# VHH binders against Tensin homolog (tns-1): the designs that were tried, part 4

Target 1, 170 residues: Tensin homolog (tns-1), of Caenorhabditis elegans (h2l045r38to207)
Amino acid sequence: MKDRKEGVQVEYITSRLIVLSCTSETSERKFVESLLKASQQIQNAHNKHIRVWNVSQRRHDISSSLDAIPFGWPSETAPSLEKLCTICKNLDQWMLEHPLNIAVIFCKGGLERCAIVVNAFMRFNAISATDDSVDDRFSMQRFSERFLGPDGPPSYKRYLGYFSSLLSGR

## First folded at step 18 (VHH; from k6 with S103K)

Design m6
Fold by ESMFold2, last read:
Structure m6 (fold): chain B 170 residues (1-170), chain A 117 residues (1-117)
Amino acid sequence: as target 1 above (170 residues)
Amino acid sequence: EVQLVESGGGLVQPGRSLTLSCAASGFTFSSYSYGWYRQAPGKQRELVAAITSGSTLYADSVKGRFTISRDNAKNSIYLQMNSLRPEDTALYYCAAYEDWRYKSDYWGQGTQVTVSS
């Protein structure tokens, strides 16, 4: 099994959904240099069509390099249902606004919080009547299961079930 | 070496059924996710059915007619195709995904399905 490379990594979940992340073990120097490279990479690929949500602790360098919307909550905890609903609506609105728009979820400290957002977005798409390709659903499902599946804490699974119930009006 | 080998394709009349098989070797079968893709002449390859550790997914064009399944004892993935239509004519490919990454890790060679009266 190969370990993830140290520093900020750019990973496409779908053609329009990117995760920018690094592990908690990433050194400060490696973080700063790789953040700049990642920012340049996504700006070169997508120009003005990116919007970034930071689901980790707010930092000046993240705000400056990515123009990131602060949306974080503590690691290993669940966000409020209102917060999940808000980010899903924001992602949906952004992607509907222009076909070239790319949503980016940033997290310093692993991929678990990113996976919570991606899973919530999958559930939101199932209810919102927004057309969602099976390819995108497959990609998001694999990402979600990697970090929230049988290995993940059971409380997240039940919590996301409550989220689905709220979306349907139950 | 990781290999995926599709079989079960053929010529069939509309309304009939076929079962495709994908035999996997050279890796830990149960830890992967799998997709059945198809490519008609002159068209892009498209995902029609997928199976993960926790879910199955289907394209709208095949939902209710196709069923994906896996058999860990036989290291095999199946696609049961019912109520076949001429529009289902394509090369069908099995793909395996080692992890969550967007691109497929491994692809088979494909098996032809032709639906014609």
Scores: ipSAE 0.603, ipTM 0.866, lowest interface PAE 1.4, mean pLDDT 84
Fold by OpenDDE, last read:
Structure m6 (fold): chain B 170 residues (1-170), chain A 117 residues (1-117)
Amino acid sequence: as target 1 above (170 residues)
Amino acid sequence: EVQLVESGGGLVQPGRSLTLSCAASGFTFSSYSYGWYRQAPGKQRELVAAITSGSTLYADSVKGRFTISRDNAKNSIYLQMNSLRPEDTALYYCAAYEDWRYKSDYWGQGTQVTVSS
């Protein structure tokens, strides 16, 4: 796998789904600098069609720079199924509002939490009327597997099973 | 040298089956995900089937008819195409992805599939 650069990186999972994150080893100086740069990059590319969900802990500069919606949960933990469902619905709603809308999932300190959301969103789309391309699904799948494992840890697999069950009304 | 070499294409009648193969070399096969793409004349290239380490996915247009598989021991990807239709006519490409990014790392030269009565 390709090594991640230091600082906040802009990664397009799909043409409309971006993950924004930095490694835990990123210095605060580099984080702030790269956050501003990443924010500007996304803004230049997508203008008013940007919405950011912060799935990491609340932080003032993140909220201010990205106008990020706080949906964070502690690292090394799983979000509540309710929260995850809400995020998926919000993502879907935003994407449906305008074809040029893009969603940014932001997480300071790694991509695992982003992968959780992306995987959930993939599962959400599978049962919803959302029109996502095979390429999008493929990208989301690769991303999920990269950071959660092909099947994820057993606990996470069970968690995703519960989520899928929830989505299906089971 | 990295190579992806497709084979198995040809001319077939509608309703027939065909199996495409993609032989990979020059990189760690098991570390990659793979996709079969096709491009018909005058149309954009489209993903028809993909395989990761633990999952497969298909375009709606080929679901139930096409099956993608991999053999890590042979460094090969396969596309079993059943119930072929004229609209399946295209140049079929094999692509390899090391990560989640849209840009594939490697592409084959393609193999032509023509479905015609």
Scores: ipSAE 0.800, ipTM 0.923, lowest interface PAE 0.6, mean pLDDT 91
Fold by ESMFold2, last read:
Structure m6 (fold): chain B 170 residues (1-170), chain A 117 residues (1-117)
Amino acid sequence: as target 1 above (170 residues)
Amino acid sequence: EVQLVESGGGLVQPGRSLTLSCAASGFTFSSYSYGWYRQAPGKQRELVAAITSGSTLYADSVKGRFTISRDNAKNSIYLQMNSLRPEDTALYYCAAYEDWRYKSDYWGQGTQVTVSS
C-alpha cells in the first residue's frame, strides 16, 4: 500500500481477528525489528489466547519472534478451495474453544492474501451458527473490499462465490 | 468537523412503515461505509443494516423488512423500515466508517422509533 508505514503493522479487523502484515518493500532490518515489536504487542494484549496463521512464505529464522502455523500460497494466485475451507474451519474451531481466543492472519508481502482469508471467513460466519454477528461481517467486508473490490485482482468475486456454494453444500 | 444527523423517527403502529434519514457532512461521503444501529432500553447497541461501497448487510431480525440505501448526490443514508413490530422500538443511530477498523468515531445523536398500538 503506497501510504502504509514501513514495517510490520498490527490491525484489528474485528475485536477477535487481527491482520499482521508488511509490504514487500519493507527492508529485512525493519521487518525483523518490527515483527518483534508487533509480536510483543499482541502477546501483551492477549497472552496465550493468540493463534497465528501465516499465509505467506514460511521463515524458520524468525520462529522465536513469531510462532505461526504455515498456511501460505504463492502471491498473485488464488488458494485452493480446500485450503480456504480448512483455514476457515481452523479459525472457527479456535474461536469456539474459548471466548477470549484471538485469531491472527500474518502475511509478509502485502494484504491481498489476508483479504482473501478474511472474506472467506466472513462468508463462513454468515452460514455458521457459531458466531452470527453482522457487525463482525460488516468489518470484514470493509477490509476485504479495499483489497478485493472492483479495482483489485482478477475475478475473486466469482471464486469466493464458489466457496460460499461449497459451504452451503450445494 | 464530521457530522451525522438522523431524522424521521416517531411513534407508529405495528405493521406500518417508516423511513429514517442520516445527513452526512464534513467528509467525502462516497468513500465511507455506513451502518444503522439501534439500542432498546436496557439492551446493548446492535447493528441492524450496513452499506459499503459494494454491498449491503442486514441483521437476521430485520432482513426482508428493512432496506438501507444511500444517495451520494444528497450525502444521505436511508433506512426504509417496513412491517414494523414492537420489538423494533429503539433509539436508532447512524455511524460512518472511514476505513476497515472495527470501531467508528463518527456517530449521530439518534432518532427515536416507537412501535405501539
Scores: ipSAE 0.517, ipTM 0.833, lowest interface PAE 1.7, mean pLDDT 82
Fold by OpenDDE, fold request of step 22:
Structure m6 (fold): chain B 170 residues (1-170), chain A 117 residues (1-117)
Amino acid sequence: as target 1 above (170 residues)
Amino acid sequence: EVQLVESGGGLVQPGRSLTLSCAASGFTFSSYSYGWYRQAPGKQRELVAAITSGSTLYADSVKGRFTISRDNAKNSIYLQMNSLRPEDTALYYCAAYEDWRYKSDYWGQGTQVTVSS
């Protein structure tokens, strides 16, 4: 796999879904500096059509103009099913409000938490009225597998099963 | 040298079947995900089917008719195309992806599929 560069990176999972994170080796100084650059890049590209979901363990401000929504959960735990459901619904609603709207999933400490949300959103879209292309599904699947594994850890697999059941009303 | 070589295309009547093959060389086959794309005359290239290590995906236009598979031992992917239609006429490409990013790492030269009465 291709190595990640030091500092906050802007990475498009789909044309409208961005993950924003940095490696654990990134210094605080580099984090702040690169976060500013990343924020400017996203702002320049998408302007007022940006919404940010912060899934970091702690709340970290990305930019006052991006108005990040805190959706973090405690370390060494999985997010609650309710939280995942809420995030998915919020993402979907935002994406439906305007075709130019983009969603940013931000996590300071790596891409694993982002992958959890992306995987959940992929499952959500599969049973919702949201029209996602096969290209988008393919990208989300590859991203999920990269950071969670093809099936994820056994405990996570069960967790995703519960989430899917919740979405299906079972 | 990295190569993806498609084969199996041809001229067939509607309702018939074809199996496309893509043979890969020059990289670690099992570490990649793969996609079959097609480009019809006057249209943009579109993803038809994709396969990762644990999942398969299909465009709505081919669901139930096409099947993508992989054989890591042979460094190959396949596209079984059943119930072919005239609108399936296109140049079919094989693509390899090392990670989740949009751009594929490698492309084949394509194999022509023509469905006509």
Scores: ipSAE 0.827, ipTM 0.944, lowest interface PAE 0.5, mean pLDDT 90
Fold by OpenDDE, look of step 19:
Order: C-alpha cells, then structure tokens, then sequence
Structure m6 (fold): chain B 170 residues (1-170), chain A 117 residues (1-117)
C-alpha cells in the first residue's frame, strides 16, 4: 500500500465524497498548516457546496476552519448506531439537496473512523431509493476494506451487521 | 514489468455466452482489487463489474448476466458474460487497484467483444 504523506490530505473517495485526514504522527504545526491548505483547496474547488462532518473529537480550530458538524467519537471505539444512522441521513440529505454538493468526512488521527462512516453510508445507500454509480460503490468498498478489512474485524462485522439490520427494520 | 492481458473476446450472436480472462503479472495479485470496464464506440468507458477481496459489484445493465471472479493462484480475473446483447459490444478492459484511491494503477490493452446477429 502507498504510504500516506504527513499532514492533512484531501482525498476523494467518490467525486462527491471526500475524506480529510492526517496521520496520528503529524505534528500539531503541520496539522494546522496543512488543514488550512486543505480547506482552501476544497473551498476553491466546490465553493458553497461544501459540508464537513468531523468524526474525530471536537477541536476549536477544526470547527473554525472547516465549519465542521461535530459527530466525533473517541478513536479505537465505535460510534453508537444512532449516531451512525444520523450521520448517514445527514450525508444523504445534503447530497440530495443539490447535485453539486460534496460531503467531507474529516478525522484527525487516521482514516479508520472515516472508513466506518463510508461503510455505513454505502450500506445506507444500498437500501435507499437513490442509486449511486457502480464506480462510487466500488470506491467506497475498496476504501472500507482497506481500513476495516474485507469483512472488518469480527466486532466490526457484527456491529455493521446490526447497523444494516437497523436500516432495514429487521 | 507489470502487465494486464485480456483475452477471450470475439464475435458472438445475441443470447450466447463468452468468458473473458485477464492475466496479471509483475505485481502481488492478491493485494489488488480489479474491475472490468468496457468502452463502446462513441461512448465513455464504464465500469461493468468489480471484485475486491470479499465483494463483487455489477453495473445495473449487466446484473444477472455477468459474473466476475478471481483466481489468486492463477493471477487471473474472469468475466463470464451470459445472455449477451448487441449493446454489450465494446472493447473490454481489465483494471487493477492496489489502493483504495479512485484511480486504477494498471490497465490492460483490452479485448474486443462484438455481439451481432
């Protein structure tokens, strides 16, 4: 696998779904500097059609720089199913509001929490009336598998299974 | 040297079946995800089927007719195409993805599939 660069990276999962994250080893100085650059990059590309969901812990500079919606949870833990469902609904609503809208999932300290959200969103889309392209599904699947595993760890597999059951009413 | 080599294309009548193969070399096959793409004349290239380590995905236009599979021991990807239609006529490409990122790492040269009565 390709090594991640130090600093906040802007990475498109799909044309409308961006993950914004940095490695846990990134210095605070580099984080702040690169966050500003990343924010500018996204702003220049998408203008008013940007919404950011912070899935890392609350932080003032993140909120100020990205106007991020706070949905964070501690690293190495899973979000509540309720929170995950809310995130997916919020993402979906935003994406449906305008075709040029893009969603940014932000996480300081790695991509694992982003992967949880992306995986959940993929599952959410699978049962929704809105069809995404096979390319988008493929990208989301690869991203999810990269950071969660093909089926995720057994605990996550069960967890995401519960989430799917919740979505389907089963 | 990295290579993806497609084969199995040809001319077939509607309703017939065809199996495409993609032989990979020069990289760790099992570490990649793969996709079959096709491009018809005057149309954009489109993803037809994809396979990761644990999942398969299909375009709506081929669901129920096409099956993608992989054989790690043979470093190969396959596309079984059943109930072929004239609209399936295209140049079919194999693509390899090492990373989760949007762009593919490697592409084959393609194999031509023509469905015509």
Amino acid sequence: as target 1 above (170 residues)
Amino acid sequence: EVQLVESGGGLVQPGRSLTLSCAASGFTFSSYSYGWYRQAPGKQRELVAAITSGSTLYADSVKGRFTISRDNAKNSIYLQMNSLRPEDTALYYCAAYEDWRYKSDYWGQGTQVTVSS
Scores: ipSAE 0.816, ipTM 0.930, lowest interface PAE 0.6, mean pLDDT 91
Fold by ESMFold2, fold request of step 22:
Structure m6 (fold): chain B 170 residues (1-170), chain A 117 residues (1-117)
Amino acid sequence: as target 1 above (170 residues)
Amino acid sequence: EVQLVESGGGLVQPGRSLTLSCAASGFTFSSYSYGWYRQAPGKQRELVAAITSGSTLYADSVKGRFTISRDNAKNSIYLQMNSLRPEDTALYYCAAYEDWRYKSDYWGQGTQVTVSS
């Protein structure tokens, strides 16, 4: 249902973390129309407290609609560990800056890349001693398990293990 | 239709133990994640323990004292509550999550736990 609906979908992972996604099969016309609607929905709900990271291929029309920060990498590949560390620091800093701040992770092409970032952020929070509600950890854990558990690509499990090891040494 | 029914609450002295249970029906029990929540009078509800397919999670206030578990054969979720304190007094209810979405899909009616001298 989440992966099969046409157009850009707005889904809350936590009260402060949103994923925006569409499938790769979404037509360009539907994508443009639904992206504008999703952008307006988020702006109306959260005003100026929105920051968007695009983890898919950069396109100027995608960036202009949501004013998204480019952090993308190719589908079905792993990002650099430095990129993951950077986005986690940016997410953490943004959320600490103001309690109303909302982080949005955008991906054209499904939820797998979003799940990599969410899992990395969970691991980052565990090490940085950031105060996270157990509700937020539960929500992120469920999202992560859906895409990076036994049903997800095995290569990401090994990769995120490396990320955790790196964070422990840093 | 998913149904969740809590039981096992009651009045206990500080330092004692209780086991809460949540009987689930109307769905494929093993595919869901579950949370135990509590709400004390005048306070916001809070998650105290949760269980997913791969993990258990606990609020800091109950870590080491409470244990969540599930029994797929009995379609039931349990909360073992040890070393109870007056601050644990609350209405406890379980919630079931069909997928990864942030908000609970289903909630029980609750069972009261009162810890007093």
Scores: ipSAE 0.589, ipTM 0.866, lowest interface PAE 1.4, mean pLDDT 83

Design m6
Fold by OpenDDE, fold request of step 22:
Structure m6 (fold): chain B 170 residues (1-170), chain A 117 residues (1-117)
Amino acid sequence: as target 1 above (170 residues)
Amino acid sequence: EVQLVESGGGLVQPGRSLTLSCAASGFTFSSYSYGWYRQAPGKQRELVAAITSGSTLYADSVKGRFTISRDNAKNSIYLQMNSLRPEDTALYYCAAYEDWRYKSDYWGQGTQVTVSS
């Protein structure tokens, strides 16, 4: 796998789903600087059609750069099924409001939390009336497996399985 | 040198089956995800089937008819195409993805599949 650069990186999972994150080794100065750049990049590209979900463990104040909705959960714990349902519904609603709307999932200190949300959203979309393109599903699946697969946290993978069962009524 | 080489294409009658192969070389095969794409004349390229380390995905148009598989020992992926239809006529491409990014890392040259009576 390709090594991640230091600083906040803008990564398009799909054309409308972006993840923002930095490695845990990123200095605070670099984090702030790169976050500003990333924010500007996204703003220039998508203007008023941006909404950010902050899934960081710590409530980092990124409001100066991005108006982020706090959706974090405690460390070493899985997010509640209720929280996952809520964020999935919020993401879906935002995407449905306007075709140019994009969603940003932000997490400081790694992509694992982002992967949990992306995986949940993928599972949510799979049972919803509005289905994503196969390309979008493929991208979300690759991203999820990269961080929740063999080298990811097995406990989260199992939990997401339960989430899927819940969504399907099983 | 990195290469993806498709094979197995040809002319077949509707209802028949065909198996495409994609042989990869020049990179760590097991670390990648793969997709089969097709492009018909005058149409956009479309993903028809994909395979990751633990999952397979299919376009609605090929669900139940096409099966994607991989053989890490042979550095190859396959596309078993059953119940072929004229609308399946296209140039079929193999693509390799190292990570989650939208763009593929590598593409094959393509193999032509023609379904006609």
Scores: ipSAE 0.775, ipTM 0.917, lowest interface PAE 0.6, mean pLDDT 90
Fold by OpenDDE, last read:
Structure m6 (fold): chain B 170 residues (1-170), chain A 117 residues (1-117)
Amino acid sequence: as target 1 above (170 residues)
Amino acid sequence: EVQLVESGGGLVQPGRSLTLSCAASGFTFSSYSYGWYRQAPGKQRELVAAITSGSTLYADSVKGRFTISRDNAKNSIYLQMNSLRPEDTALYYCAAYEDWRYKSDYWGQGTQVTVSS
């Protein structure tokens, strides 16, 4: 596997779904500098069609700079099923508003939280009327498996099962 | 040297079956995800089936007819194609993905599948 570079990295999961994060070892200075660069990169590429969801701890400076929607949850905890449903619906609604809209999932400190959201969104799309391509599903699947495991940790596997049940009304 | 070599293509009548194989070498096979792509004349390359460590995915156009599988012991990926249709005519490619990033790492040269009466 390719190693992650230091600093905030812009990673396209799909052509319209971006994850933005840095390693836990990234210094605060490097984080801020690289975040600005990443923001500029995304802005240059997608202009006004950008919406950012922050799934890490709330930070006023980051939220202000990225105009990010706060969807974080406490450290060392899983997000509530309600929160995941909400973020999936928000993502879907934004993506449906305009074909050029892109979604950025931002998390300071690792990609695991991003993977949780991406996996949830993948499951959401599977039962919704959204017609996502097999390419997008494949990319989301690889990303999810990389950071959550093929089957995920037992706790998360069960958790995601509950989420799927919630989505389907079961 | 990294290689992906497709085989099993050919001319077949509609309704018949073919099995494509992709033999991989030069890298740790089990660490990768794989996809079967096809490109028909005048059309863009499209993903038809994919396999990860824990899942398989299919394009709607081939769902229920095609089956992707892997054999780690043989470093090979397979595509069982049943109920073939003329619109399945294309050059079929095998692709390997080492990590979760969008881009594939390796591509084969392709094997031609022609479905015609």
Scores: ipSAE 0.835, ipTM 0.944, lowest interface PAE 0.5, mean pLDDT 90
Fold by ESMFold2, last read:
Structure m6 (fold): chain B 170 residues (1-170), chain A 117 residues (1-117)
Amino acid sequence: as target 1 above (170 residues)
Amino acid sequence: EVQLVESGGGLVQPGRSLTLSCAASGFTFSSYSYGWYRQAPGKQRELVAAITSGSTLYADSVKGRFTISRDNAKNSIYLQMNSLRPEDTALYYCAAYEDWRYKSDYWGQGTQVTVSS
């Protein structure tokens, strides 16, 4: 039940974590046009301190507008636990490299895959003793609940619980 | 219009307890998330405790001493503050969040808590 406008939207989850997304219903023309605008907005705000992970299907034809690390998996499925651990480590390393560094999670096709990554990152931070603010955890918790819910799909809750268990066993 | 009103602040001695209340009006109370923030003189505002539909969160400095709760029947949010310390002295605000944006949509006017001998 999407209440989003058509086109690519820029959403700050925390001051250093951005979600860049559009709905599946977005036309190809609107997607390309709005992606350029969104990329310019992010670059104007943060300059060279941007790194983007694409959690949707890779697109080579728009690389000049958005240079993203391919990290996608099929919609409405769960990623491998290894993939989830890898992106969390990459996010953490990028954030630690420079205080101005901003992580961007890009998804063409809604926010659900972004929410999985955000929730996993929140759990990663809690277990790995990585310093982040309780404000950031509150923001990530609200975003996660909106799209995964506290009583949301049981398979995602079990899956993210397995992820936490894997991190604790390491 | 949305309104948040804090109450329950005061002067207390270290080691004592205090309960803050935040009365909410002008919106559907149960659909929002809430945070208690504090701001000491010369310091930045900081989140102390938060409550969502599925979880509670606490700053490390207050974990084990403070408890956030809500009462949907009274449209109120509470902060139980036990074992108060001088560093807890601050103006305490409640905030309401309609959605996932990291900035609060709505803020109260604040209630002062002073912990001093």
Scores: ipSAE 0.545, ipTM 0.844, lowest interface PAE 1.7, mean pLDDT 83
Fold by OpenDDE, look of step 18:
Structure m6 (fold): chain B 170 residues (1-170), chain A 117 residues (1-117)
Amino acid sequence: as target 1 above (170 residues)
Amino acid sequence: EVQLVESGGGLVQPGRSLTLSCAASGFTFSSYSYGWYRQAPGKQRELVAAITSGSTLYADSVKGRFTISRDNAKNSIYLQMNSLRPEDTALYYCAAYEDWRYKSDYWGQGTQVTVSS
C-alpha cells in the first residue's frame, strides 16, 4: 500500500467525488495548516462548484474553511440509515444540479466514514436512473473495499444490505 | 520488473467466443484489483470489466456476454468473451490497481480482438 502523507489529503475517488481526510496521528497544528491548503487547492480547481459534506465531528474551523455541511456521526459507529440516505440524496442532487459540481466528503481521523458514504452512494447510484460509468463504480468499489473490506465486517455487511433494501423499497 | 502481458486475442466471426488472458509478474498479484479495458480505433479507452477482491463489474455493453475472473495461483486475469460482436473489435489490455486511487499502477501492452464476418 502506498504511504499516506501527513496532513489533510485531497483524493479524487472519481472526477467529481473527492474525499478529504487526514490520519488520526496528524497533529492539530498540521491538520489546520493542511486543511487550509487543501481547501485552497479544491477552491482553485473547482471554484463555485464545490460542496463539502463533513461526516466527522463538527468543527468551527472546518466550517469556516470549507463551508461544510454537518452530517457527522459518532466515531466507530454507523450512521443511521436515514442519515445515510439523506447524504446520498444530497450528493446526487448536487451532482445533477450542474455538470461541473464537485462533491467533497470530509472526515477527520481516517477514511472509514468516507468509505461508508462512498459505498452507500455507489449503491444509491445503482438503483437510481443515474448513468454512472463503470470506471466510477470501479473506483468507488476499490475505495470502499480498501477501508471497509471486501464485504466489510459482518455488521457492516448487514448494515449496507439493509441500506440497499431501504433504497429498493424492500 | 513489473509486467502485464495480455494474450488470446485474434480474429473471430460474430457470435463466437474468445478468452483473453493477462499474466502478471513482478508484484504481489493478490493485493491488486484489475480491469480489462479496450480501445477501438478513433474511440476513447473504456473499461469493460473489473474485478476486485470481492466484486466484479461490467460495462453495460458487455453485461451478460463477458466474464472477468482471476486466478491468484497463476497470477492471471481472464476475460471470457461470448457472443462477440463487430463493435467489440478493439485493442484489449489489462490494468492493475494496488490501491483505491483513481489511476492504475500498471498497464499491459494489449491484445487485438477483431470480430468480423
Scores: ipSAE 0.809, ipTM 0.929, lowest interface PAE 0.6, mean pLDDT 91
Fold by ESMFold2, look of step 19:
Structure m6 (fold): chain B 170 residues (1-170), chain A 117 residues (1-117)
Amino acid sequence: as target 1 above (170 residues)
Amino acid sequence: EVQLVESGGGLVQPGRSLTLSCAASGFTFSSYSYGWYRQAPGKQRELVAAITSGSTLYADSVKGRFTISRDNAKNSIYLQMNSLRPEDTALYYCAAYEDWRYKSDYWGQGTQVTVSS
């Protein structure tokens, strides 16, 4: 559950999609300690089949704990459509490359940016060659609605609508 | 705290219809998402239909034949199953998700659907 467990949490959205996140209230000490544990947990479970995308502020001081591809943007803002398209293409290509490949989306500072990426990826998958199970779609839909639901900012809904139009209008 | 009780299963001929019901009792029916799963002997359990606050989803094998719905006033979830065929024979489970977690928090005991001549 959000906010109840302080520190970095490992949450499976699907069997192949992990969110690694913590709240903004997490102390720096707890963050570093829990990030190390979370990184070890996912490496032990999935070994060489992990790729991590950081959708928050890049941190060079923790690179030994988590080797993540920087794709971040400022909290409470929308990313560029080009950035969203690029991360979705990267996620899709990684998933297609090997059936055991696991994508990890990392965010320090809450789950909202993760939800934007997951929602965009759901829309991307609707037109991609990837064979998604209905279980995976259900899990991603629940996650997306929790953090981008009816009470969420209208700008996110309009923004993701533009993203879908971009994908389908090509 | 949340309890799920399935009903409506039975023996039916191919091509006919059945409606499954899942009565939920719990704290906040409308904030949960629900799925209908099925498991045939010797096979893994599979999701066939799901409903969230904003969407419905279906496995390809049942699209156009099955419809999931919910009635918040009755705390119930339904699965309308049309054009049934022998491959739909399975134990059908209702599952509820109190949050976005990958695995269900709550499961019913199941209701048997048997489609045979």
Scores: ipSAE 0.595, ipTM 0.859, lowest interface PAE 1.3, mean pLDDT 82
Fold by ESMFold2, fold request of step 22:
Structure m6 (fold): chain B 170 residues (1-170), chain A 117 residues (1-117)
Amino acid sequence: as target 1 above (170 residues)
Amino acid sequence: EVQLVESGGGLVQPGRSLTLSCAASGFTFSSYSYGWYRQAPGKQRELVAAITSGSTLYADSVKGRFTISRDNAKNSIYLQMNSLRPEDTALYYCAAYEDWRYKSDYWGQGTQVTVSS
C-alpha cells in the first residue's frame, strides 16, 4: 500500500465503521506506542459511542490501552460460521442501539480478517432490517474487494456463500 | 492532472431518457471505483449509482430505472437514466475513488439534469 506507515492505523470504512490495524511486520514497541495513540484518537472523536471487536490473537498485555471484545481466529484461516453470525448480530445490535454508535474492528496482522468481517456484515445487512445507505454499501464493497478481491481465493467465495445461505434460513 | 468531466445533461420531459457521461483522465482508469452523485436544490448531495471492479450498486430511488456502466477503452463511466421523473432534477456529479477509503479522491464539476413538463 502506498504511504502506509508502520504502527496501528485508524481508518474509516464508513462513517460508523472503523478499522484499527497494523501489519505483522510492525515492531512490538511501535505497536504498543501507536495502539495507545489510535485508541485515544477514536475515543476523542466518538466518546462513549465506541465498541471494539478484536479479530486477531487475543492480547492480555494491552487491555489498558484498548478494551476489545475477543472474536479472533488464526490468520489465513476462515472463522466458524457461528462466529461470523455472532459478530454480525453484535455489530447490527450495536448500530441499532444508537445512531451515533461506532463499531471498530481491530486486527494485528493486516486487514484480511477485517475484510472477511466487513464482507459478512454486508451480506447480513442485505437480509436484515438495518437501514444501510447506498454510500455505506459502496464503501464496504470497495474495502472488501481490495482485500478479498473478485479474483481472491475461491474458498472464501464458497465460505461466504455458505454464510449467506445460513442467514436466509437454510 | 486528474480530471473528471461530466456531460449529457439537459432539459427533458417526464418519462424520457438521458445518458450521462463522465470522461476520466490523468490516472489509471481501470483501477478506480466510480460513483454518480446528485444534488437537488436545497438538498444534500447523494449517491445514486456506483461501480466497482466487481459490482454495481444503486440507491433504491433509482433502482430499475438507472444503469451505471464503464468503458475502459474510452476511460468513461456512463449513467443511463430511463423513465425520468421531476424528482430526478439535480446537478449530477461523477466521483472517483482510488482506494477503499470512504472519502472520494476526485470530483467532476457536474452536469445539470432538469425534468419538467
Scores: ipSAE 0.575, ipTM 0.857, lowest interface PAE 1.5, mean pLDDT 83

